# VHH binders against Protein DOG1-like 4 (DOGL4), part 141

Target 1, 232 residues: Protein DOG1-like 4 (DOGL4), of Arabidopsis thaliana (Mouse-ear cress) (q84jc2)
Amino acid sequence: MSKMRNLVEEKFLEFYESWVIQLELYLHQLLIAHNNNTMSETELRHLISKLTTHHKAYYTAKWAAIREDVLAFFGSVWLNPLENACSWLTGWKPSMVFRMVDRLRKSRVVLVEAQVKKLEELRVKTKFDEQKIEREMERYQVAMADRKMVELARLGCHVGGESVMVVEAAVRGLSMGLEKMVKAADCVRLKTLKGILDILTPPQCVEFLAAAATFQVQLRRWGNRRHYVTHS
Below, E stands for the ipSAE of ESMFold2; O stands for the ipSAE of OpenDDE; V2 stands for 0.75 times the mean of E and O plus 0.25 times the DockQ between their complexes.

## First folded at step 15 (VHH)

Design zf23 (from zf1 with K101D; framework vhh_7z1x_3; at its last look DockQ between E and O 0.67; V2 from the best seeds 0.00; counts 0 for: pae E 3.9 > 2)
Fold by ESMFold2, look of step 15:
Structure zf23 (fold): chain B 232 residues (1-232), chain A 122 residues (1-122)
Amino acid sequence: as target 1 above (232 residues)
Amino acid sequence: QVQLVETGGGLVQPGGSLRLSCTASGFTFSSYYMNWVRQAPGKGLEWLSGISRSGSYTYYADSVKGRFTISRDNAKNTLYLQMNSLQPDDTAVYFCARYSDLEGLTPSFDYWGQGTQVTVSS
């Protein structure tokens, strides 16, 4: 009953490992920028652009991979169990990043009232988009269960190439629906990230990106340590 | 015993090219993300480039992007850095380094070569 890794999983595992290492290197630069007040606004904007480009590269690679096998992104082999447990529709939950913004506001980050208003508007829209996706996902899950009951009954009554073709068509239909849902969720993630970075000043963006990268990197470290302890 | 040995450094004129090699022994080379780092006279260490286990994914610092190319040959346990359009500011000791894991929140490299000198001078 064990699954062998397919080609998509093997390629994305190597991609993700290298992508995270590069994120760690950018985190180092973000922490230097956070602790060193000598960087110009131009230098901060350049660093922010590198982080944004790095995140866009992740989604470019992901969207290419989900065209081939979207199911690989549900319980991914390149993530440890803790990382997988924290996933919402194959990634971070868009509304959760506002808790990070809230923590920064309660520390030394001071936001002007115009920024606070824009962030609250973005939070509401993000939650609305999330709920819309969740309702659509529920509809697809019901439809998938109904289709699977019918197709499993057909498979049990039929033998040969026609039964295989019917199952393959059903799987393709479900995979296409899941791909659309994953892309919709990723679009909410990208719009939310862009919206936050457009509202914050460059120093505030560096603090936000550092917090986000720290969370992702630490989640990976803690999950890997738990794995190491379990196996050692 | 883990060893990394860099070769291929030397003196080159501005605009010239060099190819550095790093031969690895004492570990499974193909299991590690590998890097090039340099140290210019009187300056700190500068990360230049990294490469994934199979060589399929590469990354570059802005200072060398477009001019340098990292590659590896896992059958020969060798890491390469092709350096084109060299400038006097590229004068440094160049090291290959094996990525370890984080030390705190800082990426760390647990094994380094002795380094090879690259000098770009008219």
Scores: ipSAE 0.353, ipTM 0.751, lowest interface PAE 3.9, mean pLDDT 83
Fold by OpenDDE, look of step 15:
Structure zf23 (fold): chain B 232 residues (1-232), chain A 122 residues (1-122)
Amino acid sequence: as target 1 above (232 residues)
Amino acid sequence: QVQLVETGGGLVQPGGSLRLSCTASGFTFSSYYMNWVRQAPGKGLEWLSGISRSGSYTYYADSVKGRFTISRDNAKNTLYLQMNSLQPDDTAVYFCARYSDLEGLTPSFDYWGQGTQVTVSS
């Protein structure tokens, strides 16, 4: 079954497809760097910078798109069901990346005590920020049963004339609230990512980013195979 | 049958320019992410540039960024690569390649052209 897509969905679908392909190329470079102990710190930092820039580009595009239609991101037609199932407020859950850091600790990466302490502090902070957003989301979800939503539901049964305008206004109001929450979540994601990269050494950053990219790529691959989904 | 045919290669002096074309047939061109790759003598395959289905998004390798421009005309089923400020190190066989969502951690390409030779020499 083909889902009818709006313009925002179509545009972002194309963007995301392209973005993921580029991510795969960067992943290849990360893996090479990870396996090549001869790369200089300058080269590693350059690679890290390319990845961080790439991620920033994603959020730039996302934020532009959500200004037009934030609801598109709660369906995320560019993602397969598995990817969607792993999504928290239209993206990866910030605290999840610490699992990747934990993996580094188990794989051969030696973190010094100072790094471990800073990572734990960041973990606590990230968790706190997540919980704060979740509370706001809960508040918003409870508030959905307010007068505006009731009116929207009522008008939804009678599409035509003035009712369309009222419905659109109501949807816009709701979307604004959702947009704020999504942006807040994205800020936590970006802060968390930056925090981790600031704590880790360049070789550790490369390994971390490789792990993160691998997770994203594999999740997409697995989901596509499981559900016979193609985005190309 | 899927076909990709590259043209536009040749001999050029350092600092010169070339425009490569890739004509696609046998599939819906506008449905695919397209790429340029090259292979220099004695070297492996190098990805250079990619372009989204509509052409709205483009990406470049660091080695060619700022010098090469990828574009496409879906009505003509043609992919282009404008190459400026060419250097001897750009000497290679250039291929257009269709992206394939195959298994793996890296991008894959399922169809290639025969390639076109680009030689940059004084």
Scores: ipSAE 0.320, ipTM 0.696, lowest interface PAE 1.5, mean pLDDT 89
ESMFold2 (binder alone), look of step 15: mean pLDDT 88; pTM 0.890

Design zf25 (from zf1 with K101R; framework vhh_7z1x_3; at its last look DockQ between E and O 0.60; V2 from the best seeds 0.00; counts 0 for: pae E 3.7 > 2)
Fold by OpenDDE, look of step 15:
Structure zf25 (fold): chain B 232 residues (1-232), chain A 122 residues (1-122)
Amino acid sequence: as target 1 above (232 residues)
Amino acid sequence: QVQLVETGGGLVQPGGSLRLSCTASGFTFSSYYMNWVRQAPGKGLEWLSGISRSGSYTYYADSVKGRFTISRDNAKNTLYLQMNSLQPDDTAVYFCARYSRLEGLTPSFDYWGQGTQVTVSS
């Protein structure tokens, strides 16, 4: 049975499709820049800025959408199962990006000692923040079996106007908690990304962003092929 | 048969405006991300703008941002490009292109129009 999508899902699906297409275009530019040693620092910084702006636009759209229906992001219909399986609180896990940095280190990218130290500090901080959110999420999930959820379950068995209103109110309350968690996670993502970009040189940033974009695009591609999902 | 037909090109003075149209047929227009691209003499293809299937989301290259506006009318199966503040560097053949999918790591377009010539000259 096809899952009926709500308005938030439909809108964000279209947004995400377009956003990914634009990401693919940027990826192409990143790859060109990465392979072109003649680009100036100014040009590289401009390209980096375009990508960072693009990512910020994603979260702007996301946060607008989650205010309407955060639950849509816990069953993201715009993602394939593989993408969803790799998701942590509706997005990429912040600590994961350090694996991409490690990849750079194992490749032709040479990081100076000062960069390595700063990256390690950031890694530790990111991990700490990530764990804090996880603990809060766990607490919240355990609390799901509270009076409100019990009432929700009870009322879910009844059909009536008053019961529907009560259920909706309960769902809203629950959604507020989830929204807080998602926003907290997104903040860690953004801080982590900014932190990495602040440590890396412009050429390194381009390579990092290219790697990140490639991973995202390939994950989508692999997942789509595996599960016969078509995305524009 | 999939067809894209661009119209609206012509000669215009610097600072002038043109509105390009692209009429689509042979496929469900409203299901596809559409693009404008151009090719100037002696240069490669340049992506200019993209628009989501409903038209709700638009993107622009830096070279045309603030001057060009992409839009679409799905009921008419038509894509538009409003071009303002045209400059000599905007002289090119303009194409509407349907986005397909990434080939390898390169964006691809599976259908193009014949193009329409835009010449900006005093």
Scores: ipSAE 0.865, ipTM 0.949, lowest interface PAE 0.5, mean pLDDT 91
Fold by ESMFold2, look of step 15:
Structure zf25 (fold): chain B 232 residues (1-232), chain A 122 residues (1-122)
Amino acid sequence: as target 1 above (232 residues)
Amino acid sequence: QVQLVETGGGLVQPGGSLRLSCTASGFTFSSYYMNWVRQAPGKGLEWLSGISRSGSYTYYADSVKGRFTISRDNAKNTLYLQMNSLQPDDTAVYFCARYSRLEGLTPSFDYWGQGTQVTVSS
């Protein structure tokens, strides 16, 4: 119901605002570590661990919100299974992160050949996992359209309570399936992030995390512009 | 006029506890992410803790996590810092700070209190 969806979305937005503010504070620490070079490897690994934990906290909060109401995270285009469009589940495509790595390789980060090989292997695996999710989403969309069409036909034959209960059961089934797919996509995102951090040295991880944090903070500025839609 | 006033500092024995308060006026307190920052003798500013608008989400620096607790009472326009297990290294001036981003990606605190001195000594 729309009340529950709005409440879940509002709570997550407050979390996200706080999460981004804390990410900005971590970005400051990353920039100091990058520019100053006074931190030991142990100190760098501790900072990297804080960033990893911070990103995991994002997904923990997201998964809790999705458990309450996954549909609060989807737009109208996403809910149209008959157009059979491939859309990425509530986030950026996991492989996009390699564009950041490629940019860093060309200007800032010097990688040895063993690292380059491992990063390419990870890129291929991430693409494979993405394609698996895309195929599963396509099958899910077709299956849900079939069930949705049956329920719409039955709704035309009934009045009141029984049709409402069948529609509610179909919506719960859709929600559980979507929750599973969103978590799968998020797991690919987390696995890819951790894989990159395992391949890079601690100074390289700091450079990468600074770039990723900068991107996330810039998305917040863009998202804040959208906050005025309701009040303009 | 935006004003932040810290109170509750003082002298305390090692292992002791102290609660700082920051009373806010001149703005809608419940609309802002709020922070505690300290400055120890001869050192720069150290961010300690932050709290979301409703108080539902809190964050801590490693140096104080598990010992300090940030909270707020929006009805009283007051921010709190409960400090437990205090040690001589916690001796500092403690400031209440309002978060605001003014330019770029560097975090910014646009309004600060005057600070309150906390001294932990044997």
Scores: ipSAE 0.333, ipTM 0.740, lowest interface PAE 3.7, mean pLDDT 78
ESMFold2 (binder alone), look of step 15: mean pLDDT 87; pTM 0.883

Design zf26 (from zf1 with S100G; framework vhh_7z1x_3; at its last look DockQ between E and O 0.61; V2 from the best seeds 0.00; counts 0 for: pae E 2.9 > 2)
Fold by OpenDDE, look of step 15:
Structure zf26 (fold): chain B 232 residues (1-232), chain A 122 residues (1-122)
Amino acid sequence: as target 1 above (232 residues)
Amino acid sequence: QVQLVETGGGLVQPGGSLRLSCTASGFTFSSYYMNWVRQAPGKGLEWLSGISRSGSYTYYADSVKGRFTISRDNAKNTLYLQMNSLQPDDTAVYFCARYGKLEGLTPSFDYWGQGTQVTVSS
């Protein structure tokens, strides 16, 4: 069954499809760079910059979309159920990337003690920031049974006229709170990503970004196969 | 039968412009992400640009960014590449390619045109 999509959902769906395709193209370049030790540091930094720019473009588009309808991102029709199940506040959980770094450490990547220490500090900070957001989310969720929500529920029994306007206003109010939380979460994501990339060497960054992109692409692939969903 | 036919190539002087067209048939054109790629003599395939199904989102390789513009007319089943400020290094066979799927971890284009020759020379 196809879910009805609003305009925001349709637009972002197309965006995400194209964005993922571009990510796949970048992933190919990352993998080549990772497997070929002939690239200069300058070339690696350029590739890293392209990926970071690509990720920033995602959040630029996301934030534009959530201003219109943040609720669309809590359904995320552009994602399959597996991707959605792995989502924390409409995206990847920041602390997740440290698992990827740990994986790198167990592979060919050798981190010096100074890097390990900095990564641990960043991990602690990231966890703290996540918990702070989660507490705010909990507070918000508990507060959902407030007067506004009660009014919304009451008005939801009536269709048409002035009641529709009141319901829409109530939904907008609720959405603003959600938007703040989503943006806060995205900020933690971006800070965490930047922090990791600042700690790692260019070759390590390429490997990390390749691993992250691979995980994202594979998660999408696995989910699509499981649920017979095609997005592109 | 899926077909892609490129046109618009030719000889142009450095600094000149060309507009390539790719006419699609045999499939729902508006449902697919489309691409331009090129192959210069003695070199491998180079991805240049991609465009979303509606044309709302576009991407460019650094080598052509600011000079080339990809667009599409879904009503005409046609993909376009406006090429400005052409340089000798742009000499290549240009192909339109439909994005297919990821093969392993490698992007795959499942259909290609025959290509159109672009030669930039004084």
Scores: ipSAE 0.879, ipTM 0.956, lowest interface PAE 0.5, mean pLDDT 91
Fold by ESMFold2, look of step 15:
Structure zf26 (fold): chain B 232 residues (1-232), chain A 122 residues (1-122)
Amino acid sequence: as target 1 above (232 residues)
Amino acid sequence: QVQLVETGGGLVQPGGSLRLSCTASGFTFSSYYMNWVRQAPGKGLEWLSGISRSGSYTYYADSVKGRFTISRDNAKNTLYLQMNSLQPDDTAVYFCARYGKLEGLTPSFDYWGQGTQVTVSS
């Protein structure tokens, strides 16, 4: 790689590698539960809880890391190019999970009409929150560009300590704004996940979590193969 | 070429403690996620614990969480498992296993030790 890794990137690279490995181990358990139908409801709920806790641990580590360097999460060194190309505000787009739910409705599970209604309500809420974040990002980008242009015009004849302080304040403001927006997107991701798992029965939750983990693992494996080939 | 050698097994009374070691050779130990797995008589393999490359991130199966501690010393190419509060159902052969790189369609452990016997009995 042509870019030097900073301390935040090195630390999160190791965390993410270990986190994905553990996700793959959980995927094996999900596939056993899906295929055997021998687990009790208590055992299924425990497995679902382990997956939920594992996902929350990812965000706990991520939020600590973005406090130190939010920009590391845009074009992350711990993701291959395919994974980075699929991200929206440093993660999966919250509304995309409903495409996975839709595929499950067509093939693997029969949803009761009450579940369908609740899922559509959640989809609308998720899309609304998603669009709100997108509009805030657009306003933020415009405000930052306009402020930079005004300050650069004022600094046309001057460079010095006061000019550096204004630029540093603008950069600090950008980082804080990005951190807030990334956390907001992550909260929508977590609320959407919880909402889906609350609506689905435990066997349906296992199917959904297995599909989600499979997609994430496959995206990483396929992207690593492409990255491997494109560097050869 | 790649070798993993477990030591430290033996006979222990219920409630006792043991520390297992796994010495690695033939590869860059510090570049790999490492694991402990066990097999009780007549049972399948049970994953117990995993540890990240530097040792900063650890994971445990529910059956051993709070009683077992995984660690590593990369300078000595050695993986450890501290086992406390041992009970008779911990009786098994314990294996050190290397997690393969994230390639292919299924997760796998690509290299294993020969194992060390742990017996918990009065």
Scores: ipSAE 0.433, ipTM 0.780, lowest interface PAE 2.9, mean pLDDT 81
ESMFold2 (binder alone), look of step 15: mean pLDDT 87; pTM 0.872

Design zf27 (from zf1 with S100T; framework vhh_7z1x_3; at its last look DockQ between E and O 0.75; V2 from the best seeds 0.00; counts 0 for: pae E 2.7 > 2)
Fold by ESMFold2, look of step 15:
Structure zf27 (fold): chain B 232 residues (1-232), chain A 122 residues (1-122)
Amino acid sequence: as target 1 above (232 residues)
Amino acid sequence: QVQLVETGGGLVQPGGSLRLSCTASGFTFSSYYMNWVRQAPGKGLEWLSGISRSGSYTYYADSVKGRFTISRDNAKNTLYLQMNSLQPDDTAVYFCARYTKLEGLTPSFDYWGQGTQVTVSS
C-alpha cells in the first residue's frame, strides 16, 4: 500500500509542480491585462479560456490520480503544510471564492443589479451543495466507525484470511466513497468557477482570475517561507 | 558553475524547420523545470515553452503551439526545441532558461544560455 501511495504521489508531484509554474506564468499575463486597458475583448476572452482550460486540465489529471489512490490527496506531499491546512476535501472550499468576489465588489469591480442577483443565487446554491457534501461525508464517517466496531469485535474471535479480506473490503469501500466525495466536491468547484465566469463580463473575469491566482500563489509563498524558517 | 549552451540556430526559409539544442552543465539538470524563451530584434523577452523534470508535462505559448515541440534527454543533460513551419516573425535569439522560483508575483529564471540566432527570411 505504501509503494502505491509513493508512486501516485511522485507522479502527481511532478504534474503539480509544472501546473503551478504554468499558473504563475498565466498570472503574469492576467496582471498585465488587469493593470492596463489596451487588450481587446477577443484577447480577454482568449486569456479567460486559457485559464479555464488550465483548471480543467488540473481536474483531468487529478481524477486519473485519485482512481489509483485517493488517500494520497489527503495531506498531499506536493502541497506545503499551509496549503494542506486550507484544503476542504482536497481543494479550495467552493464558497470561499465568494469572499474574493465580495472584495472586488467593494473596491474595483462594479456589478449591475442582474449580476448581483445571479451571484447571490449561485452563492446560495454553492453553499447548499457544500452542505450536502458535508452531510454525506459525516454519514461516511459514521459508516466507517460502524465497520471498525464490527472489525474489532471479529478480530477478538479470529485473525486470518477472512479478517484480512474484511479489512481489505473496508479499505476499498472507504477509498471508493472518498473518491466519490472528492469528485463531487471538484464538480462543485468547477460549477462555481464556470458560474462566476458566465455572470461576469470579460474584464471582470480577468479581475477575478487575477485576484484568485494571486491569493493561491501568495498562500504557497507564505507557507513555503514558514517551512524554510522552521526547518533551517 | 551553471552553464547552458544553445546550438542549432541559423538562417532558414519561411516554412522551414530547425532543431535547437541546449546542453546543461554544473547542476542536476533532471531536477529542474526548463524553458525556451526568445527575444526578437528590438522586443522584450517572450516565453515559448516549458517542460517538467522528467519531460512528462509540456506547455506552450499560443504563438508556437502546434509548430514547436519541446523535449529533453536527461541522460545527455540536453533540452531540445523542434521548430516547424517557421515564419519571419520567429526571427529572434533563442535562449534556454532554468526556472527557479516566483519572485514576488513574477516568475524568475536564474540562468540563461548565451542564445542562438534564428533568422527566417528569403
Scores: ipSAE 0.451, ipTM 0.792, lowest interface PAE 2.7, mean pLDDT 81
Fold by OpenDDE, look of step 15:
Structure zf27 (fold): chain B 232 residues (1-232), chain A 122 residues (1-122)
Amino acid sequence: as target 1 above (232 residues)
Amino acid sequence: QVQLVETGGGLVQPGGSLRLSCTASGFTFSSYYMNWVRQAPGKGLEWLSGISRSGSYTYYADSVKGRFTISRDNAKNTLYLQMNSLQPDDTAVYFCARYTKLEGLTPSFDYWGQGTQVTVSS
């Protein structure tokens, strides 16, 4: 059974495919930089900046798309099931990146005490923000069983005439709420990422970004193999 | 049989412009992310630009950003590279390459053209 894709899904699918390809190219550069101890700080900062810009571009595209159809992102057709399973409010869970930092610490990255303290503070803040959003989502999800949703359910059984307009209006209302939640989550993601990059040295940033990109790429790869999906 | 044929190369003075073309055959051109890459004498392969299957999304290396423009005409199965403000350092063989998948942690291209020589010299 082929799922019918709407225009937003189709466009974002193409975007994401392209974006991931570019990420893979950047990943290659990150890995080279990570293995090359001769790169200057300026060069490293430039590379970090490119990655940061690339991520910002993703959210710019995402936010444009969710204004049109946020629901598309709750059934992201551009992701495989494994990627979707790992998604929190249509993206990576902010607190997850601290696990990546921890992994780096356990490997070869040496953080000074001041960095460790700042990272811990950021971790606490990030978790707090996540929980706040989760509570809001819970509230919103419970509220979905309101009169409008009941009406939507009722009208969903009848096709034709004025009912279509009413259903569309109801869906729009729901979408607006979801869009707010998604944006809030994305804000936490961006703040968390920025926070981490501000704490780490340029070499550490490169290693972190390489790890993050690797994780993303591998997750996609594993999921595609498992489910026989090709997105590139 | 998959084929990519680059054309449009030549000798140009610094500051000049060239437009490269790549004609694809033997596969569904519109289904693939396409790239331009180049190889200068004595140097490795350099990725320059990529374009999504519909052409809606484009990416550029820093070395060519603002000077080069990638585009495609899917109806003609043709990839283009408009090169402006050419410099001697742009001298290289230019290839169009089809993206396939990531091999390990390295991007991979499965098909290349024969390349077209671009020489920028006064």
Scores: ipSAE 0.822, ipTM 0.928, lowest interface PAE 0.6, mean pLDDT 90
ESMFold2 (binder alone), look of step 15: mean pLDDT 87; pTM 0.874

Design zf28 (from zf1 with R98K; framework vhh_7z1x_3; at its last look DockQ between E and O 0.74; V2 from the best seeds 0.00; counts 0 for: pae E 2.1 > 2, SAP .669 > .668)
Fold by ESMFold2, look of step 15:
Structure zf28 (fold): chain B 232 residues (1-232), chain A 122 residues (1-122)
Amino acid sequence: as target 1 above (232 residues)
Amino acid sequence: QVQLVETGGGLVQPGGSLRLSCTASGFTFSSYYMNWVRQAPGKGLEWLSGISRSGSYTYYADSVKGRFTISRDNAKNTLYLQMNSLQPDDTAVYFCAKYSKLEGLTPSFDYWGQGTQVTVSS
């Protein structure tokens, strides 16, 4: 009755569920820190460090898992359909995070001109890196639709040993290519996150991290509160 | 019915150790992220530690990190908290709790036991 899961999916499901719960607890701390102007810079930097460490732990676990089964991260069992629909190469789209930065510009926390300039430079670099990955994904998709490769896949059904080996090599190549692209996308995500946090002051970092965690948590809540159709 | 029964509390001197146990019944214990929380006199609930379904992933509040260790035995439906280097500030009623849901953006826990009193005093 339930979807069967392989070992990679079962392990990462447990990891992700606990990781999200801890993110929700950190979000609560971020919201308290954002609304309480008496916290020391040392306390703010410690909270920011906890969040960055938490995000690094996610990628450490993810990269270990994709070495075993990268396809588990396309249509993941640990995400609801709304979360999966919002994914760009197995995660948030790096250029879209600047919407949360734009929220800071509307807040009462002032960004100075030097910060604004650096953030716009980072936005441009992030878009450039995204476009590089999208071009590589396009080349990968074209290679999958190559007429010669399709014909070799058809020959694999004719019980030739040489044809079977070619098909198996092509399947291995697809998985390796996807892993490389997912890691490249994750590196852009980490560079973008680090770049934003390096530019912002500690109070601004807390506000940014709160906005980012709020979006992730709310997306999960909205997708989990699906409207059920009643037929009786 | 769902039950969580905390034991192992008591009176200890500063620097002492205690091991708390929490026995669960009435639900599938091994399916849930489990937690320890405490309530000091006149204060609200403080989250201390959490542990994933199999025990593979653990998390700690700063106030207890390095001093407390969470563990679980799913065959016995039991959650544990090893508490070392206890301080007077650790005086509280300790509850085990199942993570429930997020109310707005505030985490919510289910704690159905009476808790166990820990008192650290000279």
Scores: ipSAE 0.577, ipTM 0.837, lowest interface PAE 2.1, mean pLDDT 84
Fold by OpenDDE, look of step 15:
Structure zf28 (fold): chain B 232 residues (1-232), chain A 122 residues (1-122)
Amino acid sequence: as target 1 above (232 residues)
Amino acid sequence: QVQLVETGGGLVQPGGSLRLSCTASGFTFSSYYMNWVRQAPGKGLEWLSGISRSGSYTYYADSVKGRFTISRDNAKNTLYLQMNSLQPDDTAVYFCAKYSKLEGLTPSFDYWGQGTQVTVSS
């Protein structure tokens, strides 16, 4: 059964489809760069820049969309169930990327002591920021049983007229809080990503970005196969 | 039967312009992400540009960014590529292709037509 989609969902679905395709194209380039040590530092930095720009474009689109309907991102019809299951506040959990870095360390990537120290500091900071957001989310979730939500529930039993307007106003109020939290989470994601890329060398950045993109693409593939979901 | 027919190629001088067209049939054109790719003599397939199903989102390879513009008319089942500031290195056979799926970790394209030859020479 196909879920009914609102305009925001439809638009973002199209965006995400195209964005993921482009990510796959970049992934191919990253893999080539990773497997072929013939690229200059300038070329690697350019490739890294393309990826970072691509990620920034995602959040630009996301933030524009969440201003219209943040609730769409808590359903995320453009994602399969597996992708959704792995989502933290409508995206990847920031601390997750350190697992990827750890994986790199266990592979061919050699980090110097100074890098390891900086990564650990960043990890601690990221964890702290995540926990702060989680506490706020918990507070918000507990507060959902307030007068506003009770009113929303009550009015939800009635269809039409003035009740619809009141319900919409209530939903907007709730959405503003969620939007704030989602943006906060996205900021932590972006800061974490930037932090990691600032610590790593260009070759290491390419490998990290390749790993991250691979994970994202594979997660989508696995989920699509499992649930017979097609977005293209 | 799925068909893509590329047209608009030809001989042009450096700095010149061409507009390629691709007419699609045999499938729901408006439902798919479409691409332009090219193959120069002795070289592999190069992705140039992609466009979302409605045309709202476009992407370009560095080699053509700022010079080429992809667009589409879903009512006409037609894909376009406006090529400006053409250079000799742009000489190739140009194909429109539907995005298919990721093969392993590599994007796959399908249903390209016969292609159209673009030759940039003084």
Scores: ipSAE 0.858, ipTM 0.945, lowest interface PAE 0.5, mean pLDDT 91
ESMFold2 (binder alone), look of step 15: mean pLDDT 82; pTM 0.824

